VH-VL binders against Collagen alpha-1(XVI) chain (COL16A1). Designs and how they scored, part 30

Target 1, 182 residues: Collagen alpha-1(XVI) chain (COL16A1), of Homo sapiens (Human) (q07092r50to231)
Amino acid sequence: GFNLIHRLSLMKTSAIKKIRNPKGPLILRLGAAPVTQPTRRVFPRGLPEEFALVLTLLLKKHTHQKTWYLFQVTDANGYPQISLEVNSQERSLELRAQGQDGDFVSCIFPVPQLFDLRWHKLMLSVAGRVASVHVDCSSASSQPLGPRRPMRPVGHVFLGLDAEQGKPVSFDLQQVHIYCDP
Below, E stands for the ipSAE of ESMFold2; O stands for the ipSAE of OpenDDE; V2 stands for 0.75 times the mean of E and O plus 0.25 times the DockQ between their complexes.

## First folded at step 20 (VH-VL; framework fv_nepuvibart)

Design N121 (from N111 with light chain R94L; at its last look DockQ between E and O 0.87; V2 from the best seeds 0.79)
Fold by ESMFold2, look of step 21:
Structure N121 (fold): chain C 182 residues (1-182), chain A 119 residues (1-119), chain B 107 residues (1-107)
Amino acid sequence: as target 1 above (182 residues)
Amino acid sequence: QVQLVESGGGLVKPGGSLRLSCAASGFTFSNYWMHWIRQAPGKGLEWVSYIYQRGSYTYYADSVKGRFTISRDNAKSSLYLQMNSLRAEDTAVYYCARTYSGRYPFDYWGQGTLVTVSS
Amino acid sequence: DIQMTQSPSSLSASVGDRVTITCQASQDISNYLNWYQQKPGKAPKLLIYAASNLQTGVPSRFSGSGSGTDFTFTISGLQPEDIATYYCQQYDNLPYTFGGGTKVEIK
């Protein structure tokens, strides 16, 4: 799998505060600087049809922000190829991806447990025409997903991007990985 | 084929109300933010309001805040603008348009519907 | 609000001429600038997005350039069907704002 802490250069970004408790994991505090890298650096061959995105994160109150992309990949012109969007008011995640027919395919996952101001492990799996979300040890929430266009290794990858005005979004992170063979 | 069709424009007296509709087809309506943009006769374009794909977030230009309400019905692929306390300066052609989210272009527009506010 | 100053307000040119329109933002908007064409009685049509990217189906005689605060739109060989008003629009921050428009006419 791909360790996105390395691929997005999070340890090398001075504006990202690194917090280590003596007996705990390293914590990366995001929000002070944009988190982005060219897609070709992060995913040289794009993302396969089947993959998993795994994060260990702490969502804070985002009452000043409407929705934001936890994860987004754009094309060379800045138009989205795939997005995982957080809606704090609905307490949901929405996956949107370019479809084979030229429109976006999408599904929505209720995830109220993510919004309790505690650490959680989030897993998004995309396999065939199904997308699934786990939070911690819960049963997967599965949704149908229409056929997707293959992701091209162009554009940029983002973590924590406000959907309204494109500002960095504050949240804490311990882990972010993509696995290409779920 | 993406299509947006506005309706509900007409003549209304100052202080009156009017509800505009925008019917969408040819795309998955619930994937997009929807917007209203207006153009007074012989004048430039003014952005009015947006609504998030599931309706939970809205934003209004200062000139209409408190008087206009944007809403949507995704089951009917329809966008609405409730206009209250209308003024002469609200006279304009009203267009609906879509974006993926914030910071994206208005790639498709409706044909517009004329609202005239006069005595 | 980000103010968009568009120049000129109108121009006349001959078929085949090169036409240039400028747009200046009151603050840095990176490349978050669109250009629209509006023919009389019609809705605006997106021509250029992200300062320089041609929208699908737009003829290559249309182009855009710039970043930050200064942007240029060019028609490299004016055609009769290009008679229209052209608008720049920033989409970096809400509220989205448009330039005042440039009315393009034949001589």
Scores: ipSAE 0.812, ipTM 0.911, lowest interface PAE 1.0, mean pLDDT 91
Fold by OpenDDE, look of step 21:
Structure N121 (fold): chain C 182 residues (1-182), chain A 119 residues (1-119), chain B 107 residues (1-107)
Amino acid sequence: as target 1 above (182 residues)
Amino acid sequence: QVQLVESGGGLVKPGGSLRLSCAASGFTFSNYWMHWIRQAPGKGLEWVSYIYQRGSYTYYADSVKGRFTISRDNAKSSLYLQMNSLRAEDTAVYYCARTYSGRYPFDYWGQGTLVTVSS
Amino acid sequence: DIQMTQSPSSLSASVGDRVTITCQASQDISNYLNWYQQKPGKAPKLLIYAASNLQTGVPSRFSGSGSGTDFTFTISGLQPEDIATYYCQQYDNLPYTFGGGTKVEIK
């Protein structure tokens, strides 16, 4: 798999505050600077059709961000290949990916439990025509997903990007990892 | 074939109301942000409003805030613009257009519908 | 709001000429700039997005460049079918705003 903390050079980004956690993992406080890298550096071989995105994160209380990209990969022209979007008002996640016909396929996951200002482990799994979300390994939701184009190693990867103004979104992170099924 | 078709334009008196519609086809309507953009006769383009793909969020230009309401029915692949307290300066061709999300281009537009506000 | 200053407001050129239109943003908008073509009585059509990317199906004689605050739109070899008004538009921040337009005519 891919450790995005390393691949996105988060530890080398001075604007990202590193907070020691006596309970274990280091806490990265995002929001002070854009988090982005060329996809070719993060996913040099792209992403396979089946993968899992795992995050350990704490969502902050958002007063101005409405919709934002927790995770996004664009193509060379800046259009999305795949996006995991957060709807702060509805307290849901939406996975959108480029479909085989050029349109976008999507599915929505209600995840109100992520918005309690506590740490949670979020796992998004994409396998075939099904996408699933697990929160803290205690709740799961599966949704159908249309056929997707494979994610190509072009464009850029983003974490925590506001959809309206393109500003960094503030949230805390302990883990961000993608597991690929070869 | 992506298609957007506006309707509902017409002549209305100042202070009146009008409701515009935009019928979408050829794409998954619910996966896109929808916008209204207007153009006064012989003038340039003015962005008016957007609605989030799920209808949860809306945004309005200051010139129409409090008077116009954007809404959508994803089941019907339809976008709406309720225009109240219309003013002469609201006279324009009104276009609906789509974007993937915020900070993306208007890649498809409708043909527009003319709204004329006059006493 | 971000102001977009477009120049010139109109121009006339001969078939085959190189046409250049400029757009200046009141603040840095990175590459979040689009160019649209609007023919008489028609809706605008996206030609260039993200400052320099040609929209699918658009002839290669159209191009865009620039970043930050200064942008340029170019028609390399003006054709009769290019008679239209062209608009720049920033989509860096809400509200989205357009340039004043440039009316392009053939001599």
Scores: ipSAE 0.721, ipTM 0.908, lowest interface PAE 0.9, mean pLDDT 94
ESMFold2, look of step 20: ipSAE 0.793; ipTM 0.910
ESMFold2 (binder alone), look of step 20: mean pLDDT 95; pTM 0.957
OpenDDE, look of step 20: ipSAE 0.017; ipTM 0.617
ESMFold2 (binder alone), look of step 21: mean pLDDT 95; pTM 0.955

Design N122 (from N111 with light chain Q89L; at its last look DockQ between E and O 0.53; V2 from the best seeds 0.00; counts 0 for: pae E 2.6 > 2)
Fold by ESMFold2, look of step 20:
Parts: sequence; C-alpha cells; structure tokens
Structure N122 (fold): chain C 182 residues (1-182), chain A 119 residues (1-119), chain B 107 residues (1-107)
Amino acid sequence: as target 1 above (182 residues)
Amino acid sequence: QVQLVESGGGLVKPGGSLRLSCAASGFTFSNYWMHWIRQAPGKGLEWVSYIYQRGSYTYYADSVKGRFTISRDNAKSSLYLQMNSLRAEDTAVYYCARTYSGRYPFDYWGQGTLVTVSS
Amino acid sequence: DIQMTQSPSSLSASVGDRVTITCQASQDISNYLNWYQQKPGKAPKLLIYAASNLQTGVPSRFSGSGSGTDFTFTISGLQPEDIATYYCLQYDNRPYTFGGGTKVEIK
C-alpha cells in the first residue's frame, strides 16, 4: 500500500506540527498550511478502481460547524476526480467520484461516532459498484456507487480542505494509507 | 450542456414579494452549491446568497438578510429566492450560478431575470 | 467586508494592444480571486480562477497574476470580441465581493 504520510511529505513539512506520543504513533497536527502534492507524485499510475483509504484521526470541536474534504484528488483544472467530504452538521461522510458519464456519482455514510472528540480509525473501501465505511472495526455501512471514471494521475491530492473556499482545515492525524486490494 | 434558466422576475411595488426560480439541466444539480448574484441597471455585480448541495448551509449578504430566503428542490433541479419586503434598491437583474470547488465559484451563470421595484 | 478597488473604471484601446486591469483588496486574500468577462446584455463568464489559472476554453491572450492584495488581469492582444466589462471577485471571506468593473472599448 501507499503510505500517504510519506507520499504527501508530511514529515518534511515544517508547518505541520509533530507531537510526540509515548504510547502510540506520532501525531501530525494539520491545518496551519495546505497539505497537497501533485497527483503524479502521489499516485504515478493513478488510483486503481478498487482501493481502501485508511485514516487514524481526531476531529476537533471547531470543525463541527464546517463541511470539508478529508481527502480529495483534483484534475489539472481543479475539478475533483474523487472526494471524501465530512459534513459536520449531518455528522456524515460523502464520497463523490467523477462518473463514467462525465458528472459525479456519490453516496453518504452516517458517522456520528467520529464527532466525539476521540481518536478513530476510519476505513473507506471502494470495490466495484459498492463503497463501504468502517469506523474502529465496530460499525460499518455500505452504499451503492454508480459507475466511475478511472482516476488519472493529473492534478493534486489534498488532505483537509474547507469545502466552501478550499482553505486548510485543522485536525490531528496518526495514519493515512491507501491499500489497493480492499 | 450545462444550462441555468432564471424566471419569476417582474414589476413589484415596494414592500411586496416575489419568488425567483432557477431551473438547472445538463449536470447533476445536487452536486453543486448554488448562488444568487444581482446587478442593478448600469451598475456592477453584487453577491446575494448561497446554499449548500443538500440545503443545510446558507449565507446571505447583509443587504438582504432577514428579507430574502434561498432554497432548493433537488428532485426538481431547481433553485429559488423568496424575496420579501422589497425595496427600490433591490431592482436588478438576478443571476443564478453554480460552484463545486471553493476555488471555482460561478463557473456557469444563468442569463438572469429582471426584478423592478417601483411605485 | 473586503473592499475590492478595480482600476481603471473604463478604457479604450486599439485591436492588438496589450491592456491591463488591476484589482486591490482591502486585506490579504491570498489567491482567492477570479476574473469574469461580461459582454453587453449577457451573463458574466469565468476567465481566470485562483488569480492566475486560465479556465478551460478561454483564449491564451487572457492572463492573471498577483497574490495578497494586488492583482493584475492582462489581455495580450486585444480583439474586437473582447469588448466587455471585466470584474474581479474575491472569495476569501464572506460576503463575496466584486470589483467595480472595467469597461473595455475599442477605438
């Protein structure tokens, strides 16, 4: 799999605070600067049609009034190819992907447990015409997802963008990986 | 092809009400933030309001706050602006516009509908 | 509210001329600025997004530059079809605000 902490150069970005955690993985505090890299650097051959995105994260209280992209890949013109959006008012995740017909397909996952100000492991799995979300291995939901275009290795990959304006969003992260065999 | 068509403009007296509609086609309407922008005759552009894809986030310019209500019906691919307590200063062409990315506001606009407020 | 000061308010130029329009924001808006073209009797059209990025299908004679508070829009070879009013928009903070516009005419 792809370790996005390395592929997005998070350890090499001085604006990202690294917090020592003696009893667990290092904590990366995001939000002070954009987290972005060219897609060709992160995914040189694009992202396969079947994959899992895994994050260990802590959502903060001040993000509870926002809708924002936890993960997004754009094309060269800044249009999203794929997005995982946090809707703090609904306490949900929405997956949107560029559809085979040229517009977006989407599905929505309720995740109220993510908003308790505790650490959680979140997994998004995309396989065939189905997307699934698992939180802490103790809850899961699956939704149908329409036919998608392959993700092309153009544009940029982002972590933590406000959906209204595209500004950095503050949250804490211990893990972010892509696995190509979900 | 992307189309946005406004309707519902017309002549109204001060203090009156009017409801504007914007019909969308050629794209999945529910994937876009929607906005109203207006332009008084011979004047520049003024942003009025926006609404989130599922309707839960809205924002209004101070000049219309409390008098105008933005809404949407995703099943009908339609955006609305309910305009109450109208004033002469609200006389303008009203445009609807869409936004998907925060760095990409108003990539498509409708042709506008004229609202005239006069006694 | 962020005030956008756009200059000049109007200009006349010959076909082939380089024309320059500026916008100044009352506070730092990073690159959260777009440029729009509005032809007479028509709706505005997006030309430049995020200060300097050319929208798909827009001719390369249009360009934008700047960040922070000072922004420039340039037409590098004015054509007859470029007769229009041009507007900047800041979207760094609500309410979103437009510059006053620049009316471009051909002599």
Scores: ipSAE 0.524, ipTM 0.816, lowest interface PAE 2.6, mean pLDDT 89
Fold by OpenDDE, look of step 20:
Structure N122 (fold): chain C 182 residues (1-182), chain A 119 residues (1-119), chain B 107 residues (1-107)
Amino acid sequence: as target 1 above (182 residues)
Amino acid sequence: QVQLVESGGGLVKPGGSLRLSCAASGFTFSNYWMHWIRQAPGKGLEWVSYIYQRGSYTYYADSVKGRFTISRDNAKSSLYLQMNSLRAEDTAVYYCARTYSGRYPFDYWGQGTLVTVSS
Amino acid sequence: DIQMTQSPSSLSASVGDRVTITCQASQDISNYLNWYQQKPGKAPKLLIYAASNLQTGVPSRFSGSGSGTDFTFTISGLQPEDIATYYCLQYDNRPYTFGGGTKVEIK
């Protein structure tokens, strides 16, 4: 798999606060700077068609945040290919991906568990025409997903991006991985 | 093909109300933010309002805030604009348009519907 | 609010001419700028997005450049069918704002 902490150069980003955690792994506090890298640097062959995105994160209370992208990949022109969107108001995740016909396919996952101001392990699995979300390995949901267009390898990867104004979103992170075999 | 069709325009007196509709087809309506943009006769374009794909959030230009309400029915692939307390300066062709979300291009527009506010 | 100053307001050129329109933003909008073509009685049509990307199906004679505050729209080889009013639009932040438009005519 891919360790996105390294691939996104999070440790090298001075604006990202590194907090030592005596009880566990290092905590990265995002939100002070944009988190983005060219896709070719993160995924040299592009995001795999089937993948699992695993995060250990703590979502903070945001009175100003409406919807934001926890994870997003755009194409060379900056148009989105796939987005994992967080809706703080509805306490849900929405996966949108570019369909084969140029439209977008999507599915929604209610995940109120993520919004209790505690650490959680979130896993998004995209395999074929099914997307699944697991929270703390105790709650799981699967949704159908329409056929997707193959991912183009050129573009950008984003982590924690506001969907309205494009500002960085504040949240804490311990782990972020992409696995090619969900 | 992507298609947006506005309707509901017409003549209304100042202080009156009108409800515009935009019927979407050729794409998954619920996956896009929707916008209203207007153009006064012989004038330029003015953004009016947008609504998130799920309808949870809206935003308005200051010129219409408190008077206009944007809404959507994803089941019907329809966008609406409730216009209250209409003023002469609201006279315009009203267009609906889509974006993926904020900071993405307005790639498709409807043909527009004319709203005329006059005594 | 972000103000978009578009110039010129109108121009007349000959078929085959190079036409240039500019938009200046009151603040840095990165590349979040669209260019639209609007013919009389018609809806605006997207020509250029993200400042320099040609929309699918748009002739290659149309182009855009710029980033930050200064943007340029170009028609390389004006055609009769290009008679229209052109607008820039910033979509960096709400409220989204348009330039004043440029009416392009053929001599």
Scores: ipSAE 0.903, ipTM 0.952, lowest interface PAE 0.6, mean pLDDT 95
ESMFold2 (binder alone), look of step 20: mean pLDDT 93; pTM 0.943

Design N123 (from N111 with heavy chain Q53K; at its last look DockQ between E and O 0.83; V2 from the best seeds 0.00; counts 0 for: pae E 2.5 > 2)
Fold by OpenDDE, look of step 20:
Structure N123 (fold): chain C 182 residues (1-182), chain A 119 residues (1-119), chain B 107 residues (1-107)
Amino acid sequence: as target 1 above (182 residues)
Amino acid sequence: QVQLVESGGGLVKPGGSLRLSCAASGFTFSNYWMHWIRQAPGKGLEWVSYIYKRGSYTYYADSVKGRFTISRDNAKSSLYLQMNSLRAEDTAVYYCARTYSGRYPFDYWGQGTLVTVSS
Amino acid sequence: DIQMTQSPSSLSASVGDRVTITCQASQDISNYLNWYQQKPGKAPKLLIYAASNLQTGVPSRFSGSGSGTDFTFTISGLQPEDIATYYCQQYDNRPYTFGGGTKVEIK
């Protein structure tokens, strides 16, 4: 797998506050600066077609940001290839990816439990035509996903990006990993 | 292929109301933010409003705020613009257009529908 | 609001000529700038997005450059079918705003 904390250079980003937790892993406080890296640096061979994205995060109370991308990969032209969108108002996640026909395929996951201002372990699994979301390994939901276009390896990876104004989104992070699921 | 078709334009008196429609086809309508953009005769383009892909929130240009209401019916792949308290300066061709989200280009536009506000 | 100043408002050139249009933003918009082509009686068509990316299906004679506040749109080798009004548009922030347009004609 890939440790995105390292691949996205989060530890090297001075604007990201590092908070020591005596009871657990280091806490990274995002939101002060954009989090983005070229895909070729994060995923030299591109994002795997099948993968699991695992995050340990604490979502902050959002009063101004309704929709934002927790995770997004764009192509060389900056157009989205795959996005994990958070809707704070609807308290849901949406996976959206480019379909084979040039349209986008998507699925929505209600996840109200992520919005209780506590730490949660979130896992997004994309395998074939099925996407699944697990929260704290206690709740899980699966949705069908239409056929996706193979992702291009050149582009950018984003973490915590506002969908309206492109501002960084404030949230706390302990873990972020991508696991290949061949 | 992606297609957007506006309708509902016409002649209306100042202070009147009109409802525009935009019928979408050739793509998953509910996956896109939808916008209205207008163009006064012989003039440039002015963004009017957008609506989130599931219609949960909207945004308006100051020039139409409080008078216009954007809405959508994803089941019908339709976008609407309710225009109230119309003014002469609202006279324009009204286009519907789509974006991936709020910070992406208008990649497809409709042919437009003419709204004329005149006494 | 972000103001977009486009110049010139109109130009006339010969077939094969290089045409240049400029657009200036009132503030830094990074590369969040689009260029559209609008032919008479037709809807605008996206040509360039993110300042320099050619939209699919658009001829390579069209190009864009710039970042921050100053942007340039270029037609390398003007063709008769390029007669249109061209608009820049920022999508950095709401409300989205357009330049005043440039009417391109052929001598």
Scores: ipSAE 0.887, ipTM 0.946, lowest interface PAE 0.6, mean pLDDT 95
Fold by ESMFold2, look of step 20:
Structure N123 (fold): chain C 182 residues (1-182), chain A 119 residues (1-119), chain B 107 residues (1-107)
Amino acid sequence: as target 1 above (182 residues)
Amino acid sequence: QVQLVESGGGLVKPGGSLRLSCAASGFTFSNYWMHWIRQAPGKGLEWVSYIYKRGSYTYYADSVKGRFTISRDNAKSSLYLQMNSLRAEDTAVYYCARTYSGRYPFDYWGQGTLVTVSS
Amino acid sequence: DIQMTQSPSSLSASVGDRVTITCQASQDISNYLNWYQQKPGKAPKLLIYAASNLQTGVPSRFSGSGSGTDFTFTISGLQPEDIATYYCQQYDNRPYTFGGGTKVEIK
């Protein structure tokens, strides 16, 4: 698997506060600076067609008023290739990806449990023509996903990007990984 | 073929109300944020408002905040602008346009509908 | 609000000439700048996004450059069909704002 804490240089970004708890994992407090790296740095051969994105995260009270990209990959022109969007009003996740037919393919997952101000493990799995979201290994939702274009290893990867204004979004993170064999 | 067609413009007195519509076709309407942009006769362009893909939030230029309401009906692929307490400075051609999200270009525009606010 | 100062307000040039239009933002907008063409009686048409990227179907004689606060739009060989008003527009932050426009005429 790909450790995105490493690939996005989160430990080396001084503006990201690191909270060390003796009885728990290290916490990264995001939002003070943009989290972005060139896609070539993160995924040299592109994101495979089948993958899992796993995060352990804490959504804060202020995110209850926002829509934002938890994860986004753009092309060289800044146009999105794939996005995982949090909508705090609807309490949902939306996956959007470039489709083979020239429009985006998408699916929406209700995730009201993410908005209780507690730590959660979130997994997005894309396998075949199905996308699935699992929260805490006990709450799962699957949706059909249309055929998508292969992701090209160009552009940038973003973590925590406000969908309206493009500013960093504050949330706490313990883990973020990509697995190529979900 | 992406198409956006505005309607509902006309002559209205100051203090009056008017409702604009924008009919969308040739694309999945619910994938896109929708905007209103206006252009006073012989003048430049002014952004008015946007609405999120599923309507959960909106934003307005200060010049119209509290007077105009943007809405959408995704089942009908339609965008609306309810315009209340109209003023002479609201006289303009009103365009609807789409974006992928907040930091993206207006890649398609409608033909516009003229609103005239006059005594 | 981010103010966009566009110059000149109008210009005249001959067919085949190189035409240059500038746009200044009141604060750093990175590359979040579009250029639109508006012909008389028509809606604006997107030509360039992200300061320098040509929209699909736009002729290569149109180009854009710049970042931060200073941006330039160029028509490398003016054609009769390029008679229009051109607008820059920032899309870095709301409210999204436009330059005052540049009317391009053929001599």
Scores: ipSAE 0.535, ipTM 0.813, lowest interface PAE 2.5, mean pLDDT 89
ESMFold2 (binder alone), look of step 20: mean pLDDT 95; pTM 0.956

Design N124 (from N111 with heavy chain S56Q; at its last look DockQ between E and O 0.86; V2 from the best seeds 0.81)
Fold by OpenDDE, look of step 20:
Structure N124 (fold): chain C 182 residues (1-182), chain A 119 residues (1-119), chain B 107 residues (1-107)
Amino acid sequence: as target 1 above (182 residues)
Amino acid sequence: QVQLVESGGGLVKPGGSLRLSCAASGFTFSNYWMHWIRQAPGKGLEWVSYIYQRGQYTYYADSVKGRFTISRDNAKSSLYLQMNSLRAEDTAVYYCARTYSGRYPFDYWGQGTLVTVSS
Amino acid sequence: DIQMTQSPSSLSASVGDRVTITCQASQDISNYLNWYQQKPGKAPKLLIYAASNLQTGVPSRFSGSGSGTDFTFTISGLQPEDIATYYCQQYDNRPYTFGGGTKVEIK
């Protein structure tokens, strides 16, 4: 797997506040600076076609009025290949990915439990034509996903990006990992 | 192929109302932000409004704020623009266009529909 | 609002000529700049996005460059079918704003 805290250089980003947690892992407070790295640095062979994205995060109250990309990968031209969007209004997650025909395929996951101002473990699994979301390993939902275009390995990875203005979004993070599905 | 077809344009008196429609096909309508952009006769292009893919957020140019309302019906792959309190300066060809989100190009446009506001 | 100043407003050139259009933003818009082609009676067509990326299906004679506030659109080898009005457009922030357009004609 890939530790995105390291691969996105979060610890080396001075604008990201590191908060000591005597009862657990270090807390990274995002939102003060853009979080992005070239895909080739984060995923030398590109984002795997099948993967699990795991985050331990706390969504801030002020983000409950925004729509933003928790995770996004673009191509070399800056056009999105895959996006995990947080819809605060609907309290849902939306996965969008480029389809084989150049259109985008998508699925939506209601996740109201993420918006209670508490820490949660979020797992997104993309395997074949099925995407699944697990919250705290107790609530799970699966949705069909149309056929996707193979991802290009050149581009950029983003974490916490506003969908409208592309500004950083404030939220707290303890863990972020990508695991390859077998 | 991606297609956007505007309709509903016509002649209307100042102070009148008109509702434009944009029928989308050839792509998953609900995966894109939709926009209205207008062009007065012989003039340049002016962005008017956009709506998020789920319709929960809308924004307007100051020139139309309070008078125009953008909406969408994803089940019908349709975009709408309700125009109230129309003014002569609203006379234009109105185009619908799509973007992935806020910081992406208008990659496809409709053919436009003409709105003429005149006494 | 971000103002886009496009120059020239019109130009006439010969077939095969190099055509250059400039666009200046009133503030730094990074590379969030598009170029569109609009033929008479038709809708605008995206040619260049993100300042320098050629849209799929667009001939390679079209190109764009620039970042920040100053941008350039170029037609390398003007063709008769390129007769149109060209527009720059910033998408850094709403309201999205267009340049005044450049009408390109053939001598």
Scores: ipSAE 0.916, ipTM 0.955, lowest interface PAE 0.5, mean pLDDT 95
Fold by ESMFold2, look of step 20:
Structure N124 (fold): chain C 182 residues (1-182), chain A 119 residues (1-119), chain B 107 residues (1-107)
Amino acid sequence: as target 1 above (182 residues)
Amino acid sequence: QVQLVESGGGLVKPGGSLRLSCAASGFTFSNYWMHWIRQAPGKGLEWVSYIYQRGQYTYYADSVKGRFTISRDNAKSSLYLQMNSLRAEDTAVYYCARTYSGRYPFDYWGQGTLVTVSS
Amino acid sequence: DIQMTQSPSSLSASVGDRVTITCQASQDISNYLNWYQQKPGKAPKLLIYAASNLQTGVPSRFSGSGSGTDFTFTISGLQPEDIATYYCQQYDNRPYTFGGGTKVEIK
């Protein structure tokens, strides 16, 4: 798998506060600076049709009022290839990806449990025609997903991007990984 | 082929109300934010309002806030603008347009519908 | 609100001429600047986004450049079908705002 803490240079970004956690892994406090790297640096050979995105995160009270991209990959012109969007009012995740017909394909996962101001482990699994979300090993939801275009290794990867104005979004992380063969 | 078709424009007196519609086809409507943009006769373009892809959030220009309400019906692939307390300065051609989200261009526009507010 | 100052307000040029239109933002908008063409009685059409990216199907004689606050739109060889009003538009921050337009005519 790919450790995105490393691939997005989070430990090397001085504006990201690192908080010692005696009861668990180091906490990375996001929101002070953009979290972005070229896609070729993060995924130099791209991703297969099947992958999993795993995060251990804490959504803060402030971020509950926003719609924002937890994870997004763009193309060279800044158009999205794939996005995982948090909707704080609906308390859901929306996955949108470029489809084979030239439009986007999408699915929506209710995740009210993420909004209780506690730490959670979130996994998004994508298998080309099906996407699944797991929260804390006890909640799972699967949705059909239309045929996708392959992700091209161009553009940029973003973590924590406001959907309206593209500003960094405040939340806490302990883990963010991509597994190509989960 | 992406198509956006506005309707519902017409003549209305100051203080009146009018409801505009925008019918979308040729794309998955629920994947996009929808916008209203207007253009007074002989004048430039003014952004009016947007609504997120599932109606989660809306935003309005100060000039229309409290008087106009944007809404959408994704099952009908339709966008609406309810215009209340109309003023002469609201006279314009009203266009609907789409974006992926907040920092994306208006890549497709409708042909517009004319609203005339006069006594 | 971000004010967009577009100049000139109108111009007249011959077929084959190089036409230049400028747009200035009241604050840094990075490269979040679009250019639209509007022909009489028609809706605006996107030509250029992100300051310099040509929209699919737009002729290569159209180009854009700039970042920050100062942006330039160029038609490298004016054609009769380019008679239109051209608008810049920032999309860095809401409310989204347009320049005043530049009416381009053939002389």
Scores: ipSAE 0.667, ipTM 0.869, lowest interface PAE 1.7, mean pLDDT 90
ESMFold2 (binder alone), look of step 20: mean pLDDT 95; pTM 0.957

